# Miniprotein binders against CRAL-TRIO domain-containing protein C365.01: the designs that were tried, part 8

Target 1, 355 residues: CRAL-TRIO domain-containing protein C365.01, of Schizosaccharomyces pombe (q9uuc2)
Amino acid sequence: MADIPADRKKIVQEGWSRLFSDIEQPSYIQKFPSQESLYVSFFEQCAFDDFDLTLLRFLKARKFVVTDSSDMLANAIVWRQQANLRSIMVRGENGLNQNFVKASMYFIWGQDKKGRAIVFLNLHNFIPPKNTKDMEELKALILYAMENARLFLDSEQNAAKGVLGLVDLTYFSRKNIDLDFARVFAETFQNYYPEILGQALIVGSGFRMALFEGVWSIGKYFLDPEVRSKVTFCKPAQVSGYVDSKYIPLSMHGQFDETKLYERAPPETAGIGKPENYEELDKEYVDAAKEFIRLTREWIYAAGKPQEAEIEEKRKAFKYECKKLWRKGVALRPPNIYQRLGLIDANGHVDWSKA

## First folded at step 2 (miniprotein)

Design tb10 (from tb1 with I33E A40L A59L Y77E)
Fold by ESMFold2-Fast, scan of step 2:
Structure tb10 (fold): chain B 355 residues (1-355), chain A 82 residues (1-82)
Amino acid sequence: as target 1 above (355 residues)
Amino acid sequence: STEEMRKAIDEFARLVQELADLAEKYGDPETIEELMRALLELLEKLYEIAKETGDPELLEAIMELIRAIFKLLEELEKLRES
């Protein structure tokens, strides 16, 4: 029943100790509008999955070097505030540039044979930004997409610790290449969303694959070696080894057509959210963050002592309550397309039987 | 096909032009070194294609792209030293 592998308990405790030290520094606190907003950002960063599993993603990304890992997590918590993630998620899909939304640059649907959610990347629909405003609006769409992808990373629901990226090169062309954007994207994913990608399939043949291989020979240097190792090139016929035919795109002679899903659940049905709706929830998030920190400090102090097991059980129960509380926040958001389609319920639970 | 290969070479040439702009925008030494390695890897692929091709027009296009890459490598080296 343990959330944390027994051999990782000590390093997780060391990670939390370092993080708590980092977030209590005056120089760190000054980066937030208030101490309450720091606790809200901390809670939203960690409570989407199990807190310890969230920390483990950062630990793995930095090869279990505690100082590097915890500093990376502290930076992610601050970055959420600076990137206006709360504002993006509160407003929802209708707060985004609708030209970018309707281009269908990505879609999440179904599971691969290992139980990982499939993220379809439609590079041929990528619209390179023409100015600074377009770049910021495209970033907002991508951050919205990544935050919603976190709903599919829930270890308690689906056991999978990452997604399968499926890049369809069938219609890929030079028009869809922006190396500057690719660099910014790579830096953002690696710094703030570690261990999201389980594997990426680059699917194609002929000159379109050759073109992408040329881009990849350069673009791979923007990616950490561990991320590069997750990339697999394959032909359309080989995709069935990873994904059932019902989730293979029509372009590869499968059965999956995401355009039919957009027709069934268009963006304009979602509405738009307001910050005022979160005032009471933010108080609960602050209280929960403080209590998690207190219980985690007690847990660390109790190591090897008679009360250790009792504190571990209380902390485990509290993490479950934090997950439920975080899901109340999801329910306040305007419904994303996956919620409108019934794949995800109002509280963010994924029902794979609907896909 | 030969026509598909010509399209790929055209697309690679446009990519080389974007790399020049990227290097000027992000001219830190580590980024420049990484870009130079990527260009050298691309050169290896182009040389292998050139060896195997029996099409004189395609070979000319490959050689033009190789020259463009060498020119870009020269510019990157200047940025790295500065």
Scores: ipSAE 0.014, ipTM 0.352, lowest interface PAE 8.0, mean pLDDT 82

Design tb11 (from tb1 with R37E A40V Y47W R67E)
Fold by ESMFold2-Fast, scan of step 2:
Structure tb11 (fold): chain B 355 residues (1-355), chain A 82 residues (1-82)
Amino acid sequence: as target 1 above (355 residues)
Amino acid sequence: STEEMRKAIDEFARLVQELADLAEKYGDPETIIELMEALVELLEKLWEIAKETGDPELAEAIMELIEAIFKLLEELYKLRES
């Protein structure tokens, strides 16, 4: 499991102290259906990659200002409930609008030269919905995609490591533009999924690139400066500087046959998950969340005291158990496309030899 | 923020001018017309957002830019071959 960088220990402790204070306020607790659902949301937000690495992502996003960072994380935990993320993930791929799934607006495959998973964005397959119901169903697909992208971030000492977003502007046109949706998406991404994006590569030339530059002229002002700094524009020929040709799609003159991801329908036999299947897991998540908070408070209190090393060891071992427990939740989800293709196992571990 | 949106409006005005120069240089008014129509649609969306936030100065600036683009589109429509 990942160790906290030595120079970050104090600020991580301060971050947890602030967060625990915030989530115990009656005004915060009342935002959840129950206190148990607060702990479940906390656990699902923080345990996936390592509690401390999760906090470090929020700390980095707010330039290591503890109060801003901890408030941002507290807001993300609340937002998970408001956005119905649990319901989306429990229901799985077959619970989504199948027309949007089959449109193949995105896929995740391969690694760039820095070892980051590649998220390919097919913006030309995005046709803005005209009504509220379809817009909410599209948002559900996007949130489902972002939650599954978290499975590709599972690596120690990688708070700074994210995914490579690759946007292919071939076929991009004005029918794919919705500035209001882009603003809402950008705000959601940076507020609730900080430091997931390592770099975004916008690939194109000619008219299509010029059109996107126009969109970017407005869109960039909805983004934090840190996020803007991660965006690189390039021509198709320059992509090989970032990504091995074996992972570049055939449509971009590489070797990866992406068509199997486009045309494969979700299996009906995977079904739609049921909330009742999670009742026992939720009890385990609540207990683990409470124990993590207790151990972390002991760790903070033990700073500079004789028992510090002993408590640090117990806390590190418990964080490892929490990650294993979080992955039991992944195994209960209906299989996603990457699990069906063998890139990810039932517990959400990525096997890059299959890519 | 209002300041960042104002900078975005300035960049849009500059982009519109670059597109006009490209239309003259390459003689492909149909492609430039399509791009300018897309920019008007984007600006109309931004104008709705400015109205909702209660920034009438920004909304007015966006509308003035939209009007300028429409005048340029009229000239491009006259130039393209039927």
Scores: ipSAE 0.012, ipTM 0.335, lowest interface PAE 8.3, mean pLDDT 81

Design tb12 (from tb1 with I33L Y47L M63W Y77W)
Fold by ESMFold2-Fast, scan of step 2:
Structure tb12 (fold): chain B 355 residues (1-355), chain A 82 residues (1-82)
Amino acid sequence: as target 1 above (355 residues)
Amino acid sequence: STEEMRKAIDEFARLVQELADLAEKYGDPETILELMRALAELLEKLLEIAKETGDPELAEAIWELIRAIFKLLEELWKLRES
């Protein structure tokens, strides 16, 4: 597992101490159907790449103010349960509105020159929701997309660098503008998926770029300054400075055709996972969450004491076991499109040689 | 504060009227973008007031104004594409 940077150890310990205090409050616990549900949500939020790296993302998002950071993480943990993320992931792609899926509003493929996975946002394919039902179904698609994006952050080499968002404005028009949706997306991303975005390239020219600049001049006010700082506007010709031509869309004079990837993807034919398998998994997640909390408290108590190194080593080994257990949960889900294309194996490991 | 809210409401009302008049008269892309830029400047001021106020009701009222401005932008965009 990755080691905590030496200059961040104390604040990470303070962050965990505050979080554990928060999640043990009766007022917090009552937000969940059960205490077991709380531990499951905690585990699913934190175990995907590294518990400490997850906390560090929340710390960075709140300028390393421990109370704000830990409260933000506690809110994300309860939000996962309230947003029904488990249900969305268990149902898989076939559980989503297929009109939204087939529109190809986004795709994840390839790496940029800094080793970050590329998330392509095809705004010209955006279908504005016509009613509350459409809005909820579009939210489900986005949450499904964000959860799958977490698989691309599982690499220790890239976890801290996030993803590269690439927004293609080539065919973007007014029909693709829905500011209420954009606000909901921005708020969800900002509050519950901090520091997942390393950089966003808004790529275009002419009138479509001017159009988006106008919308962005307003939209940016709903975002934290730190998030705004990650947005770069550039022309198609400049994209090669960030991404090898192999992964640059055809619309930007590159070689990447995401439509062909969608066309060759096998259909998802697996059914919903058996309830018994998830009941067993949840029990293991609860036990693992409790053990992580126990080990982390021992680690904090051992700071500066003779047994510190021994406890740090045991905690590091246990974090590795938790990551393996989290991948067991991924393997129970219906295969996502990246698993079906061979980019991600059954256990959620990315193989970039396939991209 | 209540004073700041009154100023924000007045500024918003004046901007809405000016935007409506200009959009109706010209409707070209450059004019729409200029109007959106002016609206963005107003949003920045409203956001700072919302951040600095210790009054939760005032903060909520300011966020309602911000939401109304976003809806106005959508209508300006529809007008531009017409």
Scores: ipSAE 0.007, ipTM 0.231, lowest interface PAE 10.0, mean pLDDT 79

Design tb5 (from tb1 with M63F F70L Y77F)
Fold by ESMFold2-Fast, scan of step 2:
Structure tb5 (fold): chain B 355 residues (1-355), chain A 82 residues (1-82)
Amino acid sequence: as target 1 above (355 residues)
Amino acid sequence: STEEMRKAIDEFARLVQELADLAEKYGDPETIIELMRALAELLEKLYEIAKETGDPELAEAIFELIRAILKLLEELFKLRES
């Protein structure tokens, strides 16, 4: 069970108080099809790792300014509903554009020397959208990827460190550049997935690196300064300082070949998931969200009072049950490739011994 | 080869056009100023490429691209004033 850092307790309480006030406004509630769908969205946004660690990611992203952080989280909760994120995850890999899936624009595997999951970004496989339908289908793939990346966050050991992005520029070219898509991706990532990225390595040399640096000199202005500070440019030979050769791509003279993983993966046989399978779980999510809000309000009002420790223990135990409940939803999804490879179990727990 | 480098310069020219379109579509004054700074950085990189190759034909192609970037900067300045 994850604990709130002692020096962050007060600001976490202030963040929740502000968020609860925001989500109870009639203007906010009206953005959802029902009050139940608001609670489902809230639960899915916050319970994946730990409610308080989720809020801490938003707090850190806004330099611990409570009003900015809470508003950002409230916006993420409503955005989740508007982006049809639940539908994307319920339908699974087979619900995506298979041409984009087969292009292998990303893969998640292994850990860096700081224990962060590695997200390999194969920009040379990026297919710029030709029309609005392609754009929406690429967005669905990106959202699917970001949601699956959340499964690789270890709240007990690695919550503050995030993931390591590894961008291989060996085969990068102008045809992989779409500045409008890059802007949309950057805005989505920084607004709705704060503090997921620990560091990004842009790896290359020669003219391909120069081309990317040209794009970056403009694209970086779509990113918050905090996100920009996490980007490191390096030559292929320097990657060994960050990851073991086992996880350095073949293009950089390492040993990592994701093709062998695709060949080993069992086929996806669950088909496209159905919303009906979630009806009972959604009721449990609503009840859990309401109870978390109730316990958190009691926790806030008990601050400095004799009953504080008792309420804090009850709330901590309930957060643990919420993590289990959230993972029941993961188990109902069609298995992603990492689950099929055995790196992630049916409930979304990572077994690093298999990487 | 000179032909491969020329192709790369053509790719940069296409990027400059895409940037002009993006600035027109999303240009608020602060964004325009930041884009102008980014284009100035691109100019420095292009001069360095010309210096490294030492190829007169490639240098001429780079000069044409520099001229296109300068024209884009002029258009961004006009958008900022409007």
Scores: ipSAE 0.012, ipTM 0.295, lowest interface PAE 8.5, mean pLDDT 81

Design tb6 (from tb1 with M36A A40L L73A)
Fold by ESMFold2-Fast, scan of step 2:
Structure tb6 (fold): chain B 355 residues (1-355), chain A 82 residues (1-82)
Amino acid sequence: as target 1 above (355 residues)
Amino acid sequence: STEEMRKAIDEFARLVQELADLAEKYGDPETIIELARALLELLEKLYEIAKETGDPELAEAIMELIRAIFKLAEELYKLRES
């Protein structure tokens, strides 16, 4: 596992101390159906990456103000439960509205020149739903996409680098505009998925770029200044400065054709996953969460004491075991399209040679 | 200010009406007018939020959007004239 940067050890310890205090409050526990579900949500939030690197994302997002950072993480853990993320991921792709899945609103493939996974965003395929049911189903697709994007962000692969968002405006039009939806998405993204965006390229020219710039002048208000600073507007010809022609969309005279990837992917045939398949794993997640909290408290207490090195080694080894346990949960999910294409294995490891 | 935003939105509403009148006379694409009307509707909704919250950052963002829309409208108008 990756080590904590030496200059961040103390603030990471302070962050954990605050978070553990917060999640043990009766007022916090009452927000969950059970104490066990709190530990499951905690484990799923933090174990996808190195626990400490996960906390560091929240610390960085709140400019290393421990109280704000820990509250943000505590809120994210609660939000996972309230948004029914476990249910969405357990059910898998076949549990989603298939019209939205087939619309090709997004795809993740390849790496940019800085080694960041590329998230292609096809806004022209986004047609704002007119009713509440369809809007909730679209939100479920987006949350499914965000959770699968986390597989490209772990510390073993590229978590510290974030992703490159590539927004293709070639076919963008008025029918794709919903600023209220954009506000809700922006709030969800920055509150619950901090520090995942390395850079966003808004690619277009002429009328379609002018239209997007108009919408962006309001949309940027809903974004934190740090997120806003990561957005770059550029013309199609300038994209080659960021990504290889292999990953430039066909609409911009590159070689990337996601249609060919959909054609190569086997149909999703695993059906819809069942919550009962996770009962034993949930017990293991609860036990692992409790042990991580215990070891982390021992680690904090050992600071400057003779046993510090021994406890640090035990904690590092345990974090490694937690990552393996988290990947066991990934393997229980119905295979996503990236797993079906061979880019991601059954346990969630990315093989970039396949892109 | 809220009053300045209201005036700017009203001015844009007049531009939308002018574009609609021109479409009737010269046969502009329906989609251009629909786009202008959608943007106006967006501005009206954001104005109500800014008025309710008193948020100066949102007020500035609304004015930036209005300026961008006017620039877009002028480019569309130039295309029509040629």
Scores: ipSAE 0.015, ipTM 0.388, lowest interface PAE 7.5, mean pLDDT 83

Design tb7 (from tb1 with I33F A40L I66A)
Fold by ESMFold2-Fast, scan of step 2:
Structure tb7 (fold): chain B 355 residues (1-355), chain A 82 residues (1-82)
Amino acid sequence: as target 1 above (355 residues)
Amino acid sequence: STEEMRKAIDEFARLVQELADLAEKYGDPETIFELMRALLELLEKLYEIAKETGDPELAEAIMELARAIFKLLEELYKLRES
């Protein structure tokens, strides 16, 4: 059977039909440097885990209203090009502002009791931008972080669950508050990374929790109601109900030595200076995107017809090959901290036994 | 709405100044003063955001934050009295 839930098959087909119509419009195509660039962005957005699961995230974010959902996904595909995500990922960690990297404002490690990867947000390490240049450089760091978080949605099961965000308020203070920045990135997260967050834990007590609750009373109105509903406030002692102590950082009185994640990248020498590697990859991505669109149209046309099962099986096999091809792109990037520590292999597959 | 937000900010600022003056005499002046200053800066930012957008939902949220800030001030006073 298809990888998608049986009761969602028809709306997924309708979603793809609308998206393909949208991306074929001349007004849409002209937003890209080339038609090949459009197909590359489409492939990078959708193929990282499973095309249909990606579409389902956008469908769920817009209450399964096909037109709204497909337009949202089409906007995300063009946004990837406009935000220069390929350049950020090709340059890697060493292409970022090293003061922001050294601050260790976030890291990803371990799984919660539901099997979701944990994103630790170290708000006490947040450095508010002082000017426009700082803002753009901090934005690049966060986009780099979001793209690497997608690697932890490696399996169909993990992608469906999303991640657990965990915020420790123990050291949170005035110096870490920037509501303008928070608003901008809440909007970016909601518009371009829908349904990635499974749950967020805000962990604290006393005055620091009261301060955050005050900030949250305003900040929550910039968030979609669905995102707000995923936020849980809890005391430090209650964290063990969600996460095994072996994955809780030493700074939060757990067992995980997070200082390993503060290591900086070595000088980049491989891959980034070889544009021919990306030219070859882009051709493969374009061909795969076109074939996926062709097979998906064939699948939609075959609905209720004798050949449906044969087409579904061929499409499922092709989606698996696309996921492998997408991972080839990861191998061309400079190694991120998780790859350097062995949690993720060169192709971006997570090995939880190393956590 | 705007008049009530301004009154809340003015009252908060007055309380922050009173607490800062007391912190300099008795407790940990840097920690208490820093916390109170953060609350004032936050409230001023939120007021400007609400004023810029003209959003009535943001105005209501500002009032909720002002209430939370006043509760936090009460907790600070209790700590200093114990």
Scores: ipSAE 0.013, ipTM 0.362, lowest interface PAE 7.3, mean pLDDT 80

Design tb8 (from tb1 with I33L M36A A40F L43A I66A L73A)
Fold by ESMFold2-Fast, scan of step 2:
Structure tb8 (fold): chain B 355 residues (1-355), chain A 82 residues (1-82)
Amino acid sequence: as target 1 above (355 residues)
Amino acid sequence: STEEMRKAIDEFARLVQELADLAEKYGDPETILELARALFELAEKLYEIAKETGDPELAEAIMELARAIFKLAEELYKLRES
């Protein structure tokens, strides 16, 4: 289990104290169908990785201002419920608009030289939504993609460095530009998935790069300065400094052809999981969330006291059990394309030897 | 190529129209001016690309377009202020 950096312990404790106070308010609780739903959403938000590393992502996103950070996390927990993320994940890939899936707007595969999972962004396959239905279906695809990207954020495997976005501009054109959509996406990503992006490579040259740099010059005003600092523009020849040739796109004279992966991927045939399995899982998630809160309060109270080390060790062991429990939920989902390709096992663990 | 440069000018002009509409609908006067600066930077990049093609008439046309865009943004700012 990953350890909290020693210089961040106190602010993590302050963050949890504030969050627990917020989620116990009647005004907050009423935003959920039940108190159990609140604990389930809390557990699903935080247990996918180390609880404290999840809080640290929100703390870092708000410059370590405890009140802003904790409120941001509380809002993310509510948003998960209101956006119906559980429903999207339970329905799986077959629940999405298959035309959008087949357009191949994104794919996750391999690692960069720093050990970050690579998210290939095929902007030339993006067509702006023309109506409300298209917008809602595109949002569902993106949320499904973001939730699956969380499986690649196992901080023990990649040292909490996030993912590498790789944007290939070789075929980018004016028809792929939608500034309103870009703003909505950026706001959703910044508010609800903080510190997921380690770095973004915008790769191109000539006319297509000039157009994108122009759009970026305007678009960057809608992004947090921290997010803007993670964007690197480079020429195709410079990509080898970040990514091995095995993962450089064919358009840049590398070896990566994601179409072969789509062709090799078995279809999803498992279907939707049984509701009774999720009912049992939710009870376990509720109990685990309550125990984590109790242990964390004991840990905060024990600060500077003789029993601190013992409680800290017990809490660390319990966080590990929570992560295992969260992965039981992954196993109930219809297998995503990465599981079907063998990169991710049934419980959501990445096997990088398969990439 | 010269044909690709002319296509870039056409796409730049369409981008300018959309950004002007967005600035009018959502931007305050300060935002409009900042967007105008970004549009001018885009035009400067296109000018550098045009210089590499060896077509001085095309390069000059791109710079004149950039100047016109900046004037449009300044006019929009003054209209909002007044």
Scores: ipSAE 0.014, ipTM 0.373, lowest interface PAE 8.0, mean pLDDT 82

Design tb9 (from tb1 with A40L Y47E M63E)
Fold by ESMFold2-Fast, scan of step 2:
Structure tb9 (fold): chain B 355 residues (1-355), chain A 82 residues (1-82)
Amino acid sequence: as target 1 above (355 residues)
Amino acid sequence: STEEMRKAIDEFARLVQELADLAEKYGDPETIIELMRALLELLEKLEEIAKETGDPELAEAIEELIRAIFKLLEELYKLRES
């Protein structure tokens, strides 16, 4: 349903034209188990929000250089397949290492004063992985978290503003430091989730803040300048300038008792999701992806012609149907913690009145 | 050089981990003093590297690291005095 800004229409068309050319190349197709897998990955990357807003995030991340932006998006689509994101989301929370889940390293709750969903990062609950298996299982948890964060980026609600990351250093210590993990996380976030972060607050004071600033002097070197520009250091008392007190944790002098989410979240009882439940939906995703590509090419060809407005209207309506179709996939997943808490309905729609 | 910067950064990370643990324990004064001297030596090396870097981003990172070391030393001093 989102309209493309008039001054961005041509570059969006150029971006799609480049991407469609890339996905038709044998060298690209061969990176997927099947051509159907390519279309499913494309659909899941772009349909959750709005196809054009997804492309615009990649365009913005590469300063509106079409070739760089489209290549970045093509790489993200391939990466989704290689990282087994579908499998992680299909299996759900019960498919993850439960010790990592129970550590409560993150949660999403409430909105900041700009209407952005708040992602709380509890670094004091992070214990560096001891071996390769733990590292891969922790990566799976983080990818699960990032994919669920996309549910809060609904373009009709607040997708264009991104999320507010809030890092609580109140209990941060030496045991929570892992520069290799930080590098891997930073690379994954900036390469595959561009423009998702609206702002990050690093909240602390005294020795713990000084310790983190030392780590940050090294860690920021792994980040693109645009990502670094979104990071703000502040004291607990200053958080009220960004977030209403009812969503600020008790550790930061607010009213939010986050243990209520951990202790009272209904248990996940659906079990591990099954890939076979998605076979019919995958066919619909493939058909929708192909139709979007066809309709978008028709839209590009119609630029400046009498039928342009008619095609734009049909394309806008089809993007809306694609988003509804993508939500059917969310409904097939085992319920995530936010659905179980009532913040998100079964189809992935956020109800902020429940927060 | 870039190699010297990476070595200095690795030394800082190691010293920070050791120093933070000791500070929380109100550790042995002699050990804390030795680690503070090591941080000051690292600071001197970083200042020399910063003067020689031709990479603006690396120079900025070194300057930020130098500031972080001074801030860490100030906070550790406060903990020792309490």
Scores: ipSAE 0.021, ipTM 0.488, lowest interface PAE 6.5, mean pLDDT 82

Design tc1
Fold by ESMFold2-Fast, scan of step 2:
Structure tc1 (fold): chain B 355 residues (1-355), chain A 81 residues (1-81)
Amino acid sequence: as target 1 above (355 residues)
Amino acid sequence: STEYLRELIDFLARIVQMLKDAADKYGDPEAIRYLAELIKALSRMVDIIAELTGDPELAEAIRELAKAIDELRKELERLQS
């Protein structure tokens, strides 16, 4: 587990204190079907990488203003429940609109030169929703995609902060344009998945690149400065400066045969999780969430006291156990495409030797 | 190239419509300044498209897009006043 930067310890402690205060309010608790549901949502939001790194992502997104950061995280925890993320993940690809899945609007493959997983955005494969039902089904696909992208954010395995987003403009056309959907996507990403993006490459040339640069030169001022600073425009020939040709798709004149991702295996027919397995998991998640909160309060109280080092070590060990428990939940889900191709094992660990 | 230009014209028309909607919502001086910069960028892109196309049928679509951008500029002037 990564250590909290020394200069960030106090603000991390302040962030947790504020968040715990917020989630214990009756008005907040009432937003969940049960108090157990609150703890499950909290655990699933924070345990995937490291609790403190997760909080740090929200702190960075709000310029280290504790109140704003903690409120944002509290809202994300509520949003997970309201958006039915657990249901989407338990159903897996079997629960999604198969036309949207088969279009391959995105995929995750390989690493950039900084060790960040690459998310390829295939805008030319985007299918605009034709009605409200399509819009909700497309949202479900995107939430499924964002949740699976979290598997590639394991700082212990990759030593990198966030993912590299790569957008190829070469095949973009009018049939792929839906500005209302783009707005909803941007709002969801910015509000509920802060600091997931390490860098974005917008790849193109000629007039299409000039057009996007023009739009970006102004649109950037509507984005958080941290997000804005991560966007880089480059020509196709410059991509090799960021990504080895081994990981660049054949469609972009690299060596990666992305058609392997388009040849999807049939969905797992037993893919919907058994209710009893999730009932037991939920109890373990609730207990772990409560214990993390207890240990974190002890850690805060122990600051400057003789027992501080002992409590810090116990808390660090417990965070590691929480991550293992979160991975147990991943193993109960239907295998995603990356697990089926061997890039990710059953427990959600990435094997970069397969890419 | 004709299909490419039609796609770009449609894309720019959608952006113009989005900005018209935003201009009515945001009376914030900072947002108004950013909208003014976007209008300038879109106007420059329309000029470039017009220079690249010798197709008379696309000229009509380009003129319609230019009119929409001018209307957005007038809405921005109303908000600034």
Scores: ipSAE 0.000, ipTM 0.278, lowest interface PAE 10.3, mean pLDDT 80

